# Ledger of designs, part 1: VH-VL binders against e8mgh9r892to1049

All scores and structures are predictions.

Target 1, 158 residues: e8mgh9r892to1049
Amino acid sequence: TNVDSASKSTTNVAKDADVTGTTYAEKDTNYPAKNAVDGKTVMESFWGTKGSENKTDTLNIKFKDGKQKIDDIRLYFYQSSSSQTISGYAEPANYKLEYQKDDGTWAPIADQVRTPNYAGANYNRIQFTPVETTTIRVTFTPQAGMAVGVKEIEAYNT
Unless a header shows other numbers, all headers, positions and changes below count from the first letter of the chain; Kabat numbers aren't used for antibody chains.
F, E and O stand for the ipSAE by ESMFold2-Fast, ESMFold2 and OpenDDE, each averaged over both directions (binder to target, target to binder). V2 = 0.75 x the mean of E and O + 0.25 x the DockQ between their complexes.
[cut] stands for letters that were removed.

## First folded at step 1 (VH-VL; framework fv_namilumab)

Design m02
Fold by ESMFold2-Fast, scan of step 1:
Structure m02 (fold): chain C 158 residues (1-158), chain A 120 residues (1-120), chain B 107 residues (1-107)
Amino acid sequence: as target 1 above (158 residues)
Amino acid sequence: QVQLVQSGAEVKKPGASVKVSCKAFGYTFTGYYLHWVRQAPGQGLEWVGWINPYSGDTNYAQKFQGRVTMTRDTSISTAYMELSRLRSDDTAVYYCARGLEYSSSAFDIWGQGTMVTVSS
Amino acid sequence: DIQMTQSPSSVSASVGDRVTIACRASQSISTYLNWYQQRPGKAPQLLIYAASNLQSGVPSRFSGSGSGTDFTLTINSLQPEDFATYYCQQSYSYPLTFGGGTKLEIK
């Protein structure tokens, strides 16, 4: 069983997660929320928020195999660059991590150590005191005039 | 100018280890993945792995797992690839190459290559 | 692992010719395909990324097309400096894999 493992795990428990409850999906684009949990951190597989009328957007991640113990989340952001044709995306100004408690309410993930300690372009590792949960969510505040792109979210028990 | 500069050619005996360096100039070293790709004489290109210079995280092709170690020193913007227990079929030019975006695998800047010859 | 197959392995052409090189993936890779040019004794250079996007500084005579499993690199009007080996590479999943190369030779 995943939650019974006492050793470091290489298993990304967010892979193929149910993203139902994510607050926005781009219309007529190839950037659906499932791209953030498909196991790919390579070229242009991301969830995009372009066109969202919300001040913040939330990515919802319900683990496919039920309740998991996690202490490590990794976020990969898409950032527009001069060498890519997809424009208008930047790493978020900030983000919040929450987990769902057994009663269905949301609680902040405590004791986060972020590397980097800001929302970095592309890679962000967040380590914390282990939590056991079925569902996590990340709420993103975009940079002014920009949409958020999430290439991948991974969750581990390291 | 953006460039990657690699260490010089190496000649090693079977069973030895080799450590190749790759120094970055003209860009933020920690902002881009660094990949290693090799090419045996007269053969095609083969991906070895990558290192994230920011975190030190690595990903190696299964063929090299257990024999390759990738590291970096951010204070001098230099990445290293060490290959151990060398065999004659490890003879190749080894390239370091920068990914277009962090976590990207389109290689826009390449080092000049380091020839590693393994012979008795 | 995703296997990349290039055809032909070699092609002979003259300056001014239109040349096409094909690349096939063993499974769908969407548009996650890159093309490189390697001249003898030199490191490869990126020509095309994401199947059809021309890298900055690359001449407009180069173009890429395709999606899924079948991809094409086209050189519209061959120049002397284009005689080189060309490689496709999938960026869809790890390990990253390259095609076997197509050597473009003077006719």
Scores: ipSAE 0.008, ipTM 0.518, lowest interface PAE 13.0, mean pLDDT 85

Design m06
Fold by ESMFold2-Fast, scan of step 1:
Parts: structure tokens; C-alpha cells; sequence
Structure m06 (fold): chain C 158 residues (1-158), chain A 119 residues (1-119), chain B 107 residues (1-107)
């Protein structure tokens, strides 16, 4: 068992991925899905679900360089506050992580260890048994009366 | 008000099929998964499967695979569960329930439909 | 399939008591754990979702805790309307599975 395996990486394989979301951006401001994979965790760069008529919304992230081995996903949520210009956003009540299998079907990412256990207002780290996939998806359940904003999603092999 | 209303009680003979309906009110029917859960008399809850009313995609518990069919009619916001080749141990109250998505919780629940399989 | 084990199967208690119900998953389900209350002849009602989030309209005397494999539902001060059967449920992967239920009975 080699602790310093050559397979370990600090590279975010989700950066600049082909990303699609199930909801279009808020009517008065544009919060497109590409904002979730642009390498920025600043307050004004997020994918937003405000105005969505869906009860849950999903981001599909297809890695730029094809099939990747990952064991670590990091999510950064946008949360409205008195110091920010955009209202009505809170971290999701819950989120679900899935990966696409070689046959094209979706499977849950198993053995997740989440820090924190629930969706944190800002930073969330999810570690799991390595999976090899071209595409992951995250399904977000909003808190009642609130929209979900994803500042960034990152994927690593640590 | 958000509500699920199910069809009335059914009495069937072994080998027959039963089709239970669940009509949705007060929310966007296609935005929630619709689940079927059964409960035999004096027993616990058992998940049968779900349908995504938007796509028509279904997922059934292995135990019911090949005997259950879940469908929906979006024009009347109604989901159906058909169970074939009924056995006496299929006697149960069958509930429909919605979830915001896969991996979430079940709310609301329908009132339940009693299906009795008896010769 | 993920097996959900609930304990105890029944508990006798008095109004004003604190009651704790345990739920154990056969593998890690993170926080994909929900609690339901079922009164005789009625459909189940959502109480707690995502292990510790209180459903709107549910009294604050109900609380949930835990993550991974071990979860707890607590009722801090029993009221007469709380005598019912309680079920835990994992929604981590299909097939979704429920605990065997805990019947809360008047002492």
C-alpha cells in the first residue's frame, strides 16, 4: 500500500467542464451553469436556480478531458446576506451525487463522507471510494422559499 | 392545497391484476417523483418503486420487477401502479407519495388504497 | 440492499417523558435518512428529513440526529398526539428501505 501513489492529484478535473443545468438563470440577472466550473468562488459568480419551476435542480458536469478517476468533490454555495447584492439564496436542504457508468446509466456515489454532514452555507467537501467516469451530476433540493446558488464545483483524485 | 388522492379499495382473486391511481393537486405534477409504498396488515412499510412523471422513467424494487408497471397521464396529473399475477401476500394498503427528487423525502402521501387478494 | 434496523420495536411512555428511537443502516447513507410518523388508520407523515431537518409544521419537541450508519429520533416532552408508530427511511440508494417501525404506546 503506497501512500504517495502517482495517481494522486491536486488538479480540479471539473474546471472548464461541459456543464448543463436544469434551470435557466434568474430573469433579471444571468447565473449560467458555466459559473459553477470557472475556477472562481467569488460571490457574484454562481449558477442560480431562482425562478425555477422545478422542485429540484440538477447540474451535469462532463469532464473536459474525458474519463477521470475521482474520490473528492467540493461544493461552494452562494448564500444571501446583508453584505451581498443578490437576495433569496440559501444553501440547499440536501444534495445528491451521482456518476455516469460506462453503459450510460446513473449510479449514486457510494460511501460518501461529507464535511459538514449537511449542506454547509459556504464550503462542502465530499470524499468517497474512487470512481472512474466521464460525467457526474448533482441534484439539489432547496430550502423552502429559497433558491440554490452554486459558486463552484470541483473534483479531485486525492 | 398540495394533496394526493388515490382510487378506492379493490378486492381481487389470486392471479388477477390491479391498477391503482393517484391524482395530484396543488403542485406541478411533472416536478416531483411519484413513489409507491405498500404496507401489509400489521406490518411495516415497503418501497415498490418510483416514476419520474416528466420523463416517464421508472425504477422498481427487484422483488416487483416483471410484475409491476408504473405509468402516468400528465394531462390529468395522475399516476398509476399496476400489479399483476396477484398473490395473497400482496394484500396491503398501497400508498403513493411524492419526493422533490431522488434522494429526498416523501411528502405528501396519498390516503392509501386497500388491495385485498383473496379467493 | 441497505437494511434499516430500528430499535426498540415498541416503547411504553407517559405524557411529558423524553423518548429516544434508534435507527441503524447496514452501510453508510451519509445524511439521507428521514423519519415518518404513522397514526392508526392514517398515511405516514414526514417528521424529519435529511437526518436532522424539521419539516414545516412539525412541533419543535421532535429532533433528529446522526450521520453515516447511526441515527436517533428524540421527542423531548411527549404529548398525547405523539402515541403512534415511527419509521426511519434511507433515500441514499434504490431500493429505498424503511426500518421495521417503533410503536410508541401509553404506559
Amino acid sequence: as target 1 above (158 residues)
Amino acid sequence: QVQLVQSGAEVKKPGASVKVSCKAFGYTFTAYYLHWVRQAPGQGLEWVGWINPNSGVTNYAQKFQGRVTMTRDTSISTAYMELSRLRSDDTAVYYCATSYGSGTWFDPWGQGTMVTVSS
Amino acid sequence: DIQMTQSPSSVSASVGDRVTIACRASQSIDSYLNWYQQRPGKAPQLLIYAASSLQSGVPSRFSGSGSGTDFTLTINSLQPEDFATYYCQQSYRTPYTFGGGTKLEIK
Scores: ipSAE 0.006, ipTM 0.491, lowest interface PAE 14.9, mean pLDDT 84

## First folded at step 4 (VH-VL; framework fv_namilumab)

Design b07
Fold by ESMFold2-Fast, scan of step 4:
Structure b07 (fold): chain C 158 residues (1-158), chain A 119 residues (1-119), chain B 107 residues (1-107)
Amino acid sequence: as target 1 above (158 residues)
Amino acid sequence: QVQLVQSGAEVKKPGASVKVSCKAFGYTFTDYYLHWVRQAPGQGLEWVGWINPNSGGTNYAQKFQGRVTMTRDTSISTAYMELSRLRSDDTAVYYCARGGYEPYYFDYWGQGTMVTVSS
Amino acid sequence: DIQMTQSPSSVSASVGDRVTIACRASQSISSYLNWYQQRPGKAPQLLIYAASSLQSGVPSRFSGSGSGTDFTLTINSLQPEDFATYYCQQSYSTPWTFGGGTKLEIK
């Protein structure tokens, strides 16, 4: 599956979406799920999973305007630098992308082209065969000893 | 052409440790995860864990947690799996395999390394 | 852990036969199911990923179907090189788990 290299959608249909994250006893109240769809890719605004003892943590992103056609998802992960003091958060070891079908079941997003192919610190672009859905789900596997930090999730139709 | 080349067979006594290597050729080493899967003689396949060569991050099956360590050296495109406190039931062929992203699958496998644990 | 159960454990067949192998997950894994072929003394090779997607270079006589908990691998018109052991594998959650294998033998 190819996206037109000259065309770019400027409409992020995930912005201000109804977002829910996994629940656990020690919720990361400093870095709530809404931070992942607020339109900001800055280090101060991310969703964190610190305190989760789950093997994986999930974000469900329900688009605010109902069913959307998408073919491009962009993920921005938290990464520490020498100029920052927030520690213990990193890009996930890996992630999976699913969309919700009309019958309510989840299906993998097919024919993904990831740049990079692994979970890169900061910016990840995933292009795929267009899907029409109301809700996408991203499941994150943390690196050993680290919580996941997700700065932003964007979704586009090019 | 993509190829994963593993180190040679090992014979160890119970209680020892073993370190198996897997050298990658034909692709950018840091772009794909490397998984380790073992197979006891005449038995099925068992997933051990994976390493992200870009970050050094790892994930191990709970059964091996505390006994297995996965590392890599990006300068020589080589991943390593070290298994400690070996038992006779660790006798198996150990494979490295290149993992894709979701849906995850193993598209290229090393030739396998036979590890025999006997007294 | 998600348990993967394959049936049958072995099957005897002739060249030209159609063979179906079943794989069942202990819980729903959506379409996160892969099939591998392993010839004696060799490493496994990927045949099918995401339940039904044929890996590049794999003959079209191989097909996969299913979703949720029940999956099948079908080999239509067996060839001599198809006599091997077949494994299903879930990649829905870690640890990744494999079925017990189905050995396809010559009659």
Scores: ipSAE 0.007, ipTM 0.591, lowest interface PAE 8.8, mean pLDDT 85

Design b11
Fold by ESMFold2-Fast, scan of step 4:
Structure b11 (fold): chain C 158 residues (1-158), chain A 120 residues (1-120), chain B 107 residues (1-107)
Amino acid sequence: as target 1 above (158 residues)
Amino acid sequence: QVQLVQSGAEVKKPGASVKVSCKAFGYTFTDYYLHWVRQAPGQGLEWVGWINPNSGGTNYAQKFQGRVTMTRDTSISTAYMELSRLRSDDTAVYYCARDYSGYEYAFDIWGQGTMVTVSS
Amino acid sequence: DIQMTQSPSSVSASVGDRVTIACRASQSISSYLNWYQQRPGKAPQLLIYAASSLQSGVPSRFSGSGSGTDFTLTINSLQPEDFATYYCQQSYSTPWTFGGGTKLEIK
């Protein structure tokens, strides 16, 4: 972009990212992976893993404006609550965060401070030592008997 | 000061059930997952499952599915592992261990272990 | 399930020696590999997490390296208290799995 907004701490560099390398073939097109980077945290705009036979499912998020410096990732999950609109989706039991190095290999994001330390809430904030990367990868472990619902993934330099 | 303290040794007959406790001290009980790992005499380490003390959510290794139940009581910062329909090859030391839930998922604090002996 | 193969199963060494222990995963686990030390009759203790990060309180003579499928634990200048069994563990994917262990014995 031509404005200095990309350098601000409020700029979500994951918005409209290329979502690639999903480990689950989406069967319900109403809950596609692009919904996890569309800037919306509403119930009808999430990525779902219902029908996945994998132990874990992964999203690769390639930033639209190339290599970015980030130190803050925010994850919004669908929480279990009474609703007739959506069922069978819950926040993951756990998740892992990685970034892609310049040689194409993946490395864990170091020195994470998670709030909360587990995936128990609708909103999860992860702060860490800054990394410069084009692509982050999030791997989700579902709760027993449930599929994972991811409303949004955001990345910032704060 | 951070520690996990487990209940004492148990001797059981085949077909019985055993319930092992693991009490947490020195940290916020609901902030970390707890894993259960067993070790048969002279053998290596085998993961049994984990519990999320905040939600009560669990995940069990397939070989124990249907025989193991993990629970917790947040009012006393205690987790439990109950193993039913015991067999002689369930004889092992059972450990609880805290999962450092950052990027590592390493077991940074371990209980002292509980010896469970299954014999006729 | 991810299989972890550890080698050797045992090694005899003297105080002051440099010892290396290898751990191999059946598929890539990135850097999600931990090392534990277990003394006889005691619970395991975390030495290294994320393949190469030293746990606080662990002596600097311990180091870890590797990524993907091949990992190494190195003890530089072995001390008497280091005679124990060492286990690697992958934390990449459930179920968590451990190597078979390497018993480090005094020569």
Scores: ipSAE 0.012, ipTM 0.567, lowest interface PAE 8.7, mean pLDDT 84

